# Ledger of designs, part 21: VH-VL binders against q55578

Target 1, 249 residues: q55578
Amino acid sequence: MAERIQKLLSQWGIASRRHAEEMILAGRVSVNGKVANLGDKADPQQDFLSVDGKQIKADNRPRDIYLLVNKPRDVLSTCDDPRGRKTVLDLLPQDLQRGKGLHPVGRLDRNSTGALLLTNDGELTLRLTHPRYHLPKTYDVWLEGNPSDEDLEKWRSGMMLDGKKTLPATLEVISENKDQIHLLVTLTEGRNRQIRRLAEELGLTVLKLHRRTIGPLQLHTRGKVLGSGQFRFLSPAEIRLLKKQVNLR

## First folded at step 4 (VH-VL; framework fv_pimurutamab)

Design s53
Fold by ESMFold2-Fast, scan of step 4:
Structure s53 (fold): chain C 249 residues (1-249), chain A 122 residues (1-122), chain B 107 residues (1-107)
Amino acid sequence: as target 1 above (249 residues)
Amino acid sequence: EVQLVESGGGLVQPGGSLRLSCAASGFSFSSYGVHWVRQAPGKGLEWLGVIWAGGSTDYGNEFEDRFTISRDNAKNSLYLQMNSLRAEDTAVYYCARGFSGYRYVGHAFDIWGQGTMVTVSS
Amino acid sequence: EIVLTQSPATLSLSPGERATLSCRASQSVSSYIHWYQQKPGQAPRLLIKDASNRATGIPARFSGSGSGTDFTLTISSLEPEDFAVYYCQQRSNYPYTFGGGTKVEIK
């Protein structure tokens, strides 16, 4: 049955209804090769919808919801908090907070910021959090002082944490001054508070921790940065890349 | 011989797009962060951005909105996609090597390409 | 962003003379200043890294000094090939920035 395009995009989890309307007005949505106008309808069984030049086929329609959140400080990466503190679900519109089964994939501490995936796709969540798939995650890390090259090499090569040596990490120095250093750290494993605990083991204090990327997911896309406390739906391409990384689809 | 060679420059109209390439040879390309630096005629050097060894990017000034840096480690190549070009984007564009992987080497640009000229004019 | 101010804009000297080039940062950069040489029609060439460390292949007549906000590049005795534009660059804070350059020209 023919339905309004913004409703279809919202039902498929591609964008909220309001964001879908903005995408249509921006000329980013087409039906059968023709740019769509607000108010247009399409039949998903008969018509071909495209977003940013990419066709949305039945196989590419999300059965579940996939959101990227830029988590601010003082927000918990949980669905429920016994003390009633603000959670990442509280950043979402009311209709996404209830009845959808949305949950964060992995965790960021209350005082950490950045990229956090929320989904109700349990199979994808299970695989993305499983150590065997080695999904890379990149962090901006600000440390007090100036660690030696030897300390950085030790961190990169792996250190003991909870009786098991950590996997090798990529460390790059973005900038440093008398008071602090800014590192770019890429990890292929997600152990509890890993970056903070490894820094502590080296006698270093983490001043700020920001997760920049989760696999192919970035806070920046097409010249726009997803701002602190904001969320967006994942594109079909991003969902496909995540599933491919964990041998789904 | 450690070398970087830019290509893809030329004349382009205002509002147009252009993609620059930088081919690396003689070193382990995947281990280095690589940078784009430009220089307008008769002016000084301006840092445009970097793609780190791990693939993350950072940009200077307002470049992030119109320019995209990418790399293909299998081809030992660095790219700069430039969109919505303006007359003030007229410059020689250099690619430069920054530092090696996990070792801190001071972010000095020790290897530069010869540069490729981009002219934005009607 | 950190602004680097180079002075003088132009330095007119004869071969054999000593050249002293200044780079001043708008805030402390510790020792994280690099110096580059650029000849007409050529790419920049790294001379000095982290204030005072000569890059590979750079002649001993080039030396760097300074810390905090004030940095100096010295050429003890100018050779004909040293007449060029010199730039300082900081890596202390992101984004990386360059000075406006000092042109060393023949008198």
Scores: ipSAE 0.470, ipTM 0.751, lowest interface PAE 2.7, mean pLDDT 86

Design s54
Fold by ESMFold2-Fast, scan of step 4:
Structure s54 (fold): chain C 249 residues (1-249), chain A 122 residues (1-122), chain B 107 residues (1-107)
Amino acid sequence: as target 1 above (249 residues)
Amino acid sequence: EVQLVESGGGLVQPGGSLRLSCAASGFTFSRYGVHWVRQAPGKGLEWLGVIWAGGSTDYGNEFTSRFTISRDNAKNSLYLQMNSLRAEDTAVYYCARGFSGYRYVGHAFDIWGQGTMVTVSS
Amino acid sequence: EIVLTQSPATLSLSPGERATLSCRASQSVSSYIHWYQQKPGQAPRLLIKDASNRATGIPARFSGSGSGTDFTLTISSLEPEDFAVYYCQQRSNYPYTFGGGTKVEIK
């Protein structure tokens, strides 16, 4: 069964689909000793696939891994940092940090905390980050100030950001006092620092931003909280629910 | 007419499980956070938890491990799954809609069901 | 959690008298207190939201006041249907909590 090379590399956790395409364009991928081109296909049972001169065999493919991390502050949501700063991979045991192809699905900025999915399943990653699938993500947002009902409704309905109106959001007030408000915000899109920038547009300062959920994934399950800096493996049920949300089997 | 109706209560043995339902009508159910509140015989009201319009849940501290709130917006229904039931869980269980004017989530409970009685005894 | 203390536990009054019910919070709740009425065998009904705002259909004889930690529900002239248990509830802090209730009974 012949499949697109970037799909195979992504399925095998060797690279994300985007990185696999970049590797192909750079001439780093070969099939049966011939440099591959974008659009080429290979049958993993019949063909010899290599990356940077190293043959990729079924025995060398990492198994699919799905981890939920509760990202603390001051940790970068990248799989590699050129400056050597602490990343989310550094929160994992050594054997999961290298050779598995684990990467974060989407981003949380350095000052934000909470739910972050790590996987080596590139097809799932591509779909979970694609705007088409509108995967909902819910955030606890603590703001300094007292927004009006009109301000909150503007946020719910959508506001201009980088020349394009944001998608409707679900905003719910958890608690409120004279000086600050705690909101629960659900978004179906992930634009650069969206929550912080929309708050700024309304004259509000974000005091704390915590991602509570990613689709069906929660940090607080069955009376057990995944603590700051900790990780856990996803259950088979959680993996099935994620795949269903993006039309994967 | 705006209405909430609970069902599923009854007698259950200690250690048993029970699932309560709450059927909503007369309003756009998916827009509202909905809450469970219980009341033991002769005692006061106790907030149990909420499921927000976006689907997230929050519970009173002591309920997190044994009780689960869920909703089905297509059926206009709210559920409470109760596990490992104890004698002290004997109470009337109410579902309630959270409302606070324009905010729609201010947690003034403006619409209540009539309650369903759960008795935990051997 | 914020603890709400209602006093007195029981008020024994006659129709036509003024009822004054107290709700005290263990820490400031700003103005974020709601009041409910409950009659035997019935669900609670919302009376007052955010300290002083009457809910839809609630008679003018019911009024709420207070801020910070001290709140009052006043019934200016008791009608027969007003003899019930009254609860306060806060929304200022999570988890939400109720007071223990004040029973207004006929003398």
Scores: ipSAE 0.541, ipTM 0.751, lowest interface PAE 1.9, mean pLDDT 86

Design s55
Fold by ESMFold2-Fast, scan of step 4:
Structure s55 (fold): chain C 249 residues (1-249), chain A 122 residues (1-122), chain B 107 residues (1-107)
Amino acid sequence: as target 1 above (249 residues)
Amino acid sequence: EVQLVESGGGLVQPGGSLRLSCAASGFTFSSYSVHWVRQAPGKGLEWLGVIWAGGSTDYGNEFTSRFTISRDNAKNSLYLQMNSLRAEDTAVYYCARGFSGYRYVGHAFDIWGQGTMVTVSS
Amino acid sequence: EIVLTQSPATLSLSPGERATLSCRASQSVSSYIHWYQQKPGQAPRLLIKDASNRATGIPARFSGSGSGTDFTLTISSLEPEDFAVYYCQQRSNYPYTFGGGTKVEIK
């Protein structure tokens, strides 16, 4: 049956749905020898898809890969950068940088650090980024200033952002002094720059933002810490837990 | 009555493993951070680690590789998994509740369990 | 890690006397010091939180003061039940740390 090309590329792990759309717009994808346009469909059983002049055959599709990266500062959460800046793929060995279809699941800003999932499993990516599944993510947030208990309760219960109230968040204080506070924040939604914008609304400046966990995924496991700029493969148990949380498989 | 009750202590051989439990009652367990603190015979208090209300954990540097804290909010229970035990781990192990309220500060321990003794000896 | 030094290690006094216990931090902890009392065979009990705030049910004879690196716990007039070991603890930085304790014993 005919499906949108970006869906097929995503299902096959060639690129995330968003990156696949970018590839189509860049004229890199062809169907039966003709350059594809966004919105085009193809039947994988009947049509021949190619990327950068190479036909995508079942035997040429990369195996499913699941990596957790501890993203450092000044590295972009993207597959490629038009301006040639360092990306998360540049943190990986060369054999994983090309030909595997690896892409980040969601984003962390250039100035943010921490847990970032990379995979070529497009269906998992789609579901993990969909608001419906409310996957919890936990952040270490260092703020300049001293929020009141009322300010923290407003954040915890939800605040207006782009005309819609944010979902309840879990906020806990790890440490504080006269000039700054270190919060542990757990969110079940991922709106654009949500933590930074909510802090700004309360008159607070984010000094540092670090994502500690993505659902069940942690940067440290028993006895081993995933250091800044490092990556590790997910265990089979972690992959099963992620898929189960989004009703996949 | 707000209370915490530890269990699971005992005698264990060096290199062995042991799992401690802490049962909470009389308060909304899921809303509080909970800490483990130990005390070797005749010595002072040593903070081991915490599990925050949201489930994240933090440990003292000496404990990160061998000890794991977990919680089960449905059972109002806190756990400490101890591996590769050494003679130096011989101590009374306390669970302690952090403060709640709007800040969830989790550092001033207002409720403590009675403690459970772990002896690591051959 | 922040080191807390308590002094003296042992304080020998009679009932009715004033006890003054010191806790000094290796670096500033602002006002984020807590004080606990521990009697033999018992779990610790919270006395004072954030340098000077008495915990619920703690008698007025107990008071805390200090900021930065130098903190004091004062018992204005010792009662028989006050002879115990006292610990300070900081919450300014991870990992949280305790002082070595001051034992207040009967002379």
Scores: ipSAE 0.599, ipTM 0.789, lowest interface PAE 1.7, mean pLDDT 86

Design s56
Fold by ESMFold2-Fast, scan of step 4:
Structure s56 (fold): chain C 249 residues (1-249), chain A 122 residues (1-122), chain B 107 residues (1-107)
Amino acid sequence: as target 1 above (249 residues)
Amino acid sequence: EVQLVESGGGLVQPGGSLRLSCAASGFTFSSYYVHWVRQAPGKGLEWLGVIWAGGSTDYGNEFTSRFTISRDNAKNSLYLQMNSLRAEDTAVYYCARGFSGYRYVGHAFDIWGQGTMVTVSS
Amino acid sequence: EIVLTQSPATLSLSPGERATLSCRASQSVSSYIHWYQQKPGQAPRLLIKDASNRATGIPARFSGSGSGTDFTLTISSLEPEDFAVYYCQQRSNYPYTFGGGTKVEIK
């Protein structure tokens, strides 16, 4: 059966779906010797795909890789930056930076830190980023000031953002002093700058934002600390748990 | 049943030292900020200080050099070490629960102990 | 430090009357004022948190209002058990401070 080219490239781990679309638009992808257009389909059993003049087949796809990165400040959550700014791929050994199809699953702002999954498993990426699966993520949030119980309850129950009410969130106060509060926030959706924008709506300033977990993935496990700017491979158990949460085998 | 129970009060001479204890039960003590508050006979309430869940402390300006607040989460206990005591430190000393990092209950003192009397006199 | 001034110092009323207690802050505390009741020989009891929110189990006759620097505790109709000392407290800045108290006494 014929499938859209960007889906095939993503499933084979050659590029994220979005990056694959950009490659097609740039004229870098061909099917049976003809330059492909966005929306074109190919049958992996019968058609020959090439990227930058090199034939790609299922047997040529890189092996599946799953990495957890502790993203520092001032590093971009992207594979490619045309202006040459530091990206999360720059945190990896050179052999993992090129030719493996590694890409971040989701995004963290330049000023945000913490857990970020990198993989070349396109099917897992598509499912983990799909709103349907409600993958929980927890964040350490430091706010300037001392919000009231009412402010925090408004956040927990959901607030209007871009014309749609946010899903209920779990908020716990970890600590507070005279000038700031530290919250643990759990979200099951990933709307653009959600934590920062909801805080702003309540008149609060986010001082620091750190993603502690992504579903079952934790930066710090028993006997192991993943420091800022470091990465580790996921265990087979972690990969299995991630796939189970998005109904993958 | 959520409770705080103070102990360790008594008669002490000026210049002496005394350590008060506060035993917590019925809640996850380690998740709460806890405070010491005192009340001199016939007078109002005076905040002494707080210890955060993580162990950091803040004090009222008059107490920072003579009083030290500490906690032992394994024993569900809060302490107040009082040094260089003066006659004007004579008061009932209360421990009070503030807010929780685990279950947000607000920043008000919702649970108080019964108080323990400290008398500084010759 | 933030100074809280409660007025009047003493309020003499009969059961069934309305009590209005004032708490004034030396600088803005937003809505971050709590009210406590203290009966002779007892520890304080939380009544109202963050200016206007009744604590669990507190009767509807107790209400709080105000923001910024001026706050009020109202008891709509005094019951015999309401004759006590009332304290306001701010949580806006450390050090936390209490007002001097208002004694509500039976006439």
Scores: ipSAE 0.000, ipTM 0.383, lowest interface PAE 19.2, mean pLDDT 83

Design s57
Fold by ESMFold2-Fast, scan of step 4:
Order: C-alpha cells, then sequence, then structure tokens
Structure s57 (fold): chain C 249 residues (1-249), chain A 122 residues (1-122), chain B 107 residues (1-107)
C-alpha cells in the first residue's frame, strides 16, 4: 500500500517525520530514481526509495508487533485520518502509535465493532488480506425484521454482489424475538460491506455488527475478555497459527 | 442412527480438572451447533454452553472462567474441559444437538447423549 | 437472563386423565419455547418446539400452545409411559434457560 514518504522513513526508523520532511525538501529523497517532493507517496513493496543516492531498506525496522484490538464504534480502521477523526492507533499507548509501522489488517466500518488485528508485519498483512487464503471471520449480526428460512438459505448458499456470487457462509441463529434476530455469520471472504449489503438485498436492516473472531483469534477468550476499546498482544501460539494459515513459518 | 455418546465422567477432588467427551454418529457433525447441559442430582436442567458449527463458543455466565468447549470435526467429537471444580459442579453432564447447518432449527435439542456423571468430592 | 417458572411443581393424575402444564417467562419470549420430557435415568426428549410444533415421532396426544409470557403443554389422555418430568426452555434470549420442571406422577 502507498504511503507518504516521510511516514515510511519514520516507520522504518530512518528519520523522525520532521527530519524526513526536511530531507525531502532538500531533494535528498528519490522514488524509483526520481527526486521526491513533499506529499509524494511510495509503496515499500513495489517502489525503490533512496536517500543521497543509496537505496533505503527496512533494516532499522522495529521488531514485529502483533496486537488484537476490540474496536469500538466511531473509531476509524486507518493509521491516519485527513480530517483528524479518532483512529484505531489512538487507542494505543503513545510509544506504539509512532515509529513502529503498526497498521490494521483489513478494516471494520466506523459503525462496526470488534476484532481488528494490528501489525507491522507487512508480509503477514498481505497474505491475511489475500482472497486466496480464505481466512474465516465470524460476526455477531443483529437485524431488524424477520427473515424466512428461505432468506437465510439464500445468504448461506451465496447471493450476487457486484456481478459475482458470494462464497457460501455459515449462518446460525443465536436468538430472536418478534422485532429482531441475532445471527452468527462466518465468512471466508472479505468483500466491501458484504454483510450489510446482503442484509439490505433481503430487505433487512443491520442494527449492530460485531466481529468476534479473525481466524484463530478470539475476543471472548476464556482466560480474559478483551473489552471495548482495549488491546492485547498476541501469544506466540496465536502468531504461529496465523502464519500457518497463510503458509508462512 | 443419529446418536451422541458421552464419556470421561468420574470422581474428582475439589480444585481438580476433568475433560468430558461426546462422540457423534449418524449425521454430518460439522453442520451442527452442539451444547452441554448439566443436571445436579434431583435438580433441573442447566444450560452450560454451545460450540457453533463455525467453531465459536458461548457460555452461561457462571461457567465463563472455568469451562471450555471445543470440537474435532474430523473425529466427530465434542469436548468439555472443566477446571477448578467445586462440589456444586456435581451433576450428570449431557451433550445435545441444537442446530442444523444450512437451515434454521431454533435451538431445540432434538438429540441428546445418555449423560455422564461427574462427582466432585474429597 | 430470562427466568422460566413452571407450575405446578408436581401434578398427581391417573392414566386416561388430561394433564395441563404451565410455563411462564419473566419477559416476552414470543413463541420461542420448547418442551422436553425426562424419565428417571434417561436423557431428556424433545416434545414440542416453538410453542406448538410437535417433534418427529411425538404422539398426537401431546400439544403445546401460548405466546408472549404464558405457555401450556397439554397431554390429552395420559398413558403409563407419560409419567415423567417435563421442562420448558426458551431460545428468545441468550443465555438459553430451562424452567424448574413439572413432575407428572401417578395418583
Amino acid sequence: as target 1 above (249 residues)
Amino acid sequence: EVQLVESGGGLVQPGGSLRLSCAASGFTFSNYGVHWVRQAPGKGLEWLGVIWAGGSTDYGNEFTSRFTISRDNAKNSLYLQMNSLRAEDTAVYYCARGFSGYRYVGHAFDIWGQGTMVTVSS
Amino acid sequence: EIVLTQSPATLSLSPGERATLSCRASQSVSSYIHWYQQKPGQAPRLLIKDASNRATGIPARFSGSGSGTDFTLTISSLEPEDFAVYYCQQRSNYPYTFGGGTKVEIK
């Protein structure tokens, strides 16, 4: 993913953001052989960055960090927001907010809550977000209305979305009353606003959407409940399981 | 024939741990949510928790810290790991099928195991 | 959690009589009540699901009715094998809960 050059240099520990801006203004930074200007972006996976004619690598990159966040409402799943709105990084201690390269893996809408992985391991991020690996994610979905068994079966078997049928999903009813239903939905793909859009297609309104798991990662573990707005470090076992899911070791 | 068979019950001392098993046969185990329900001697039924077809778990509030439900679909088996056992955990433990995959069933427990007795005593 | 209260705790009747068992919920459960039968030394057996739908293989003498907070299980004419404990269960709210049971015993 393309990011502002000063941000990349800061994340890699090459220079503070301020010093990186100064280096850019001095004409010392290049992207793919072209002198960069303040405001330019680069993708560290695709582009070649250099300072004073020497290629910059992530040699001084901070140690790999893996965090699970229980994202509350009204927090954005981005590293930086142009409008200054609260982001998932703002939930972390200051030493984790700067210079570590932490970013969310995938996203949750502003109004959605729940499990969100943050890491600075770019290769893991790319693989976890790639459709090939079909990492399952489970959601608690509260809907207004009374879907029929036929409606739920359409959702389970797949429905048309953006010209392509969605993959089969696991749908289970946790509870229901005359006005609403609580579903547990497990998906092996991550298409834009998939749950909300499929519910809309069935004439249902999503009242609340909460992601409870990402692959082997759980918010409601037996040993400790990760509360809204809180974070925790992943255990070595969880990291190993995630890497195994995407053929990394 | 559709059936569930529990095993692993017995006598255990207070503070001890025990793991119960439930073997399923005659149906596609992976399509169903499966539940644990217990019954103390001479008392009524009490729902402990569930593991859904997708693998997520939910528990009754009093069981949240001490009990863990898991499943192994390749072995058609359901498990209940019980830790920090107390005298009041003495009960017959049942496994029960409560959900049908691909269709809504409403958590009616249509198939039950025979039960396995757990006695917590010094 | 939703509390289910079953009454009476014990119902003493003779074979051939009608049994009427009550289950009352502390708040509305719509029609999402299930009924179970349990005989001594046996696992429970599903009788009625979602207030009024008989489970497969359950004799026609068993019927359920009710909605909201008040539910009834009726056995039109008791047979010897019907003397057992009966439990109601709600699925409207998590966690799922059972009533305390009604014992139907021979007079």
Scores: ipSAE 0.597, ipTM 0.799, lowest interface PAE 1.8, mean pLDDT 86

Design s58
Fold by ESMFold2-Fast, scan of step 4:
Structure s58 (fold): chain C 249 residues (1-249), chain A 122 residues (1-122), chain B 107 residues (1-107)
Amino acid sequence: as target 1 above (249 residues)
Amino acid sequence: EVQLVESGGGLVQPGGSLRLSCAASGFSFSSYGVHWVRQAPGKGLEWLGVIWAGGSTDYGNEFTSRFTISRDNAKNSLYLQMNSLRAEDTAVYYCARGFSGYRYVGHAFDIWGQGTMVTVSS
Amino acid sequence: EIVLTQSPATLSLSPGERATLSCRASQSVSSYIHWYQQKPGQAPRLLIKDASNRATGIPARFSGSGSGTDFTLTISSLEPEDFAVYYCQQRSNWPYTFGGGTKVEIK
């Protein structure tokens, strides 16, 4: 399958996507003996990629890695932050931060916490982020205020956001009191600040937002808890379930 | 107000081709995944395939090579291209709206067309 | 593919009686089962979404339950208009599949 060269270099841990683009522009990358241009594609099964005259072979590619992170507050869901702020990669040991091509699958904003998948499996990443393959993601949402049953049903059926109706969501009331409500919200799309903006449209303020699950992936499994700022490797069973959910074998 | 209306059914000889259409009204067609479901006379329902809001398609295993689903969002229309038809393809073909535009949002077929009859016979 | 087995194939009951329809999956589908009603010559109608959630406009006598592999549709007291064929459908994995149907007929 032909892919953008900067994507392949990033997946193989040679450089970040941005740095790979700079390497291409500098004439350091070749495909089949010809200097590559930005925007060019290559098929790693058919084509020969070289960087600084050195061919990149299968033996130099990192093993597929699948990690679940419990993202804390004030950590960014990115590999590269222009301002030098702490990122999810900074939560990992140094050997996993470099040369592996690890990247987050999707995003959680700075003030949101919870489940975040990191992998270097580009095909799985493409499928998990494609609209057709979006897995359900569940969120614990604590709101200031008391929505009516009609407000919750409006949220469930979809509301206008940026000129386009949001997809239907599942909402379950976990607990409530005079001033606050705790909801379990299931979504299959990741539009910018979606939960927070929909709550705001209903006159509610999000006090806390925590992603509990990503498809079959859970932060706490029977007998084990993944604490804030911690990570773990996915089990073979979890990897198989993820691949099955997006039609991969 | 919200409705789906199929058309294009009829009698076709084995080995022939036919294109079914489904016209949507009363909702934001481009925001939803839309499905084709068929039912042979006196038999149960069989899911044929879907085209998602993003344009991707998925099919039942028996249909991948002979049937193609497409959509035209500007016309609020869904299509099913049927090729190399067999006697066993004789059925009423329904178009149906998924509850959401995405696979994992609790897709239930909440709006159905009236169905169009396709008969494959010599 | 996931196979859904509905039982019994036919239920012969009188108005006012309780109907209990079963749907079993060949592997776990979590709660991702929907139920439909089909009357002769008509398109199917959505009754229950995701195992237990009644669709808009569906009378309270219809209820769904179950999780994993075993699911039940219950009609607490049959009305004349309820005599129809009922299908379960799973949305857990591709391809989507339907059960073979249960016909509820007048005794």
Scores: ipSAE 0.000, ipTM 0.379, lowest interface PAE 20.9, mean pLDDT 82

Design s59
Fold by ESMFold2-Fast, scan of step 4:
Structure s59 (fold): chain C 249 residues (1-249), chain A 122 residues (1-122), chain B 107 residues (1-107)
Amino acid sequence: as target 1 above (249 residues)
Amino acid sequence: EVQLVESGGGLVQPGGSLRLSCAASGFSFSSYGVHWVRQAPGKGLEWLGVIWAGGSTDYGNEFTSRFTISRDNAKNSLYLQMNSLRAEDTAVYYCARGFSGYRYVGHAFDIWGQGTMVTVSS
Amino acid sequence: EIVLTQSPATLSLSPGERATLSCRASQSVSSYIHWYQQKPGQAPRLLIKDASNRATGIPARFSGSGSGTDFTLTISSLEPEDFAVYYCQQRYNYPYTFGGGTKVEIK
């Protein structure tokens, strides 16, 4: 349901319709990272609106925040590090770092990069991390070595890890040379260091690990790239899809 | 028989949008990464992007903001949504299958559709 | 991105002659070059996989060779049906790229 931007801003109490039109003409309003023009429409469930560079939070309850971060290397996936090392919260504006209860959903190693969900919605976090819901995650994996077709098929079918066979995975080869291979790996379970440990079982070394998606969440969406170290707010549609995935509404 | 058939091409004005379809038959569509490749009149082949078996997509840099690839495995169909079309997008658009089960020859396009012509002109 | 340069742009020969087509990469692509044939009004057809492996149904007169940055497609004795445009493609690095093509035409 797309509506005129000035109507949405007025309905959300950000500005009167007249003032909203003035803000649009001044170039202060953007949709999906592009400056809006008077007469433009946006769907609040699909599009990201911002004013003066700040995302409109009207669709999120005051206490609930949902962010997607593109985690760089050498940043820890934790709320607090006792040794004072840089954490994922340090990538956020000061107002979001303290007093909001934001925490990462799951983890990415210090050396891993990519999609990481941050929220203060504890119920959603518990359900997204529960093995029951089989939330798919897709990874770019660069490996040193030359695995056989049989090795890759063993990984696809499932291998023993901590006394249990892993669930089937989707593996595709993006590129390969004599020294390394780039795989696209989709998993529906989140066992501890699963990709690295399965690679180790096959005698392969992970050179780089990048998570490109978490369920319906993508780093590069609506024609905009979420660059390394950057974050964005989730759309209402993305939040709804995540909650539906774990039987939470 | 293994086959891919494109449809949805036609005349569209600059700034317009168009959605192309590619219907697959004769193989396990969900097991393969499938690609879009275009060819401007009298020019060479240009890779646009891919949707992998797991559903993730990748695009050539110039296409990321305007083109979206999707698939419907239940319908054995591949789609290309094209937005903000330019005269330079005038081309025959092909869908093509990347190999599955042949790791070393993967992304060799062994099955191609016949192509569908998209003309962007005012 | 890896640029593939095909030469010559046009090769004019008679049936029975040997055709030698070149594909040069801007950087090493190991052996990960594929060759395609395209006839007017038709979709491309896969000929050679990973530099030298002939695709199913492709006649023995077609052969590929090379590694690193220099690749060759050879047609040992041209048949009438071989007059077409030939493209090389690399799968070594993402994004995938094609060469500009070599047109093999009747003299």
Scores: ipSAE 0.146, ipTM 0.608, lowest interface PAE 5.6, mean pLDDT 84

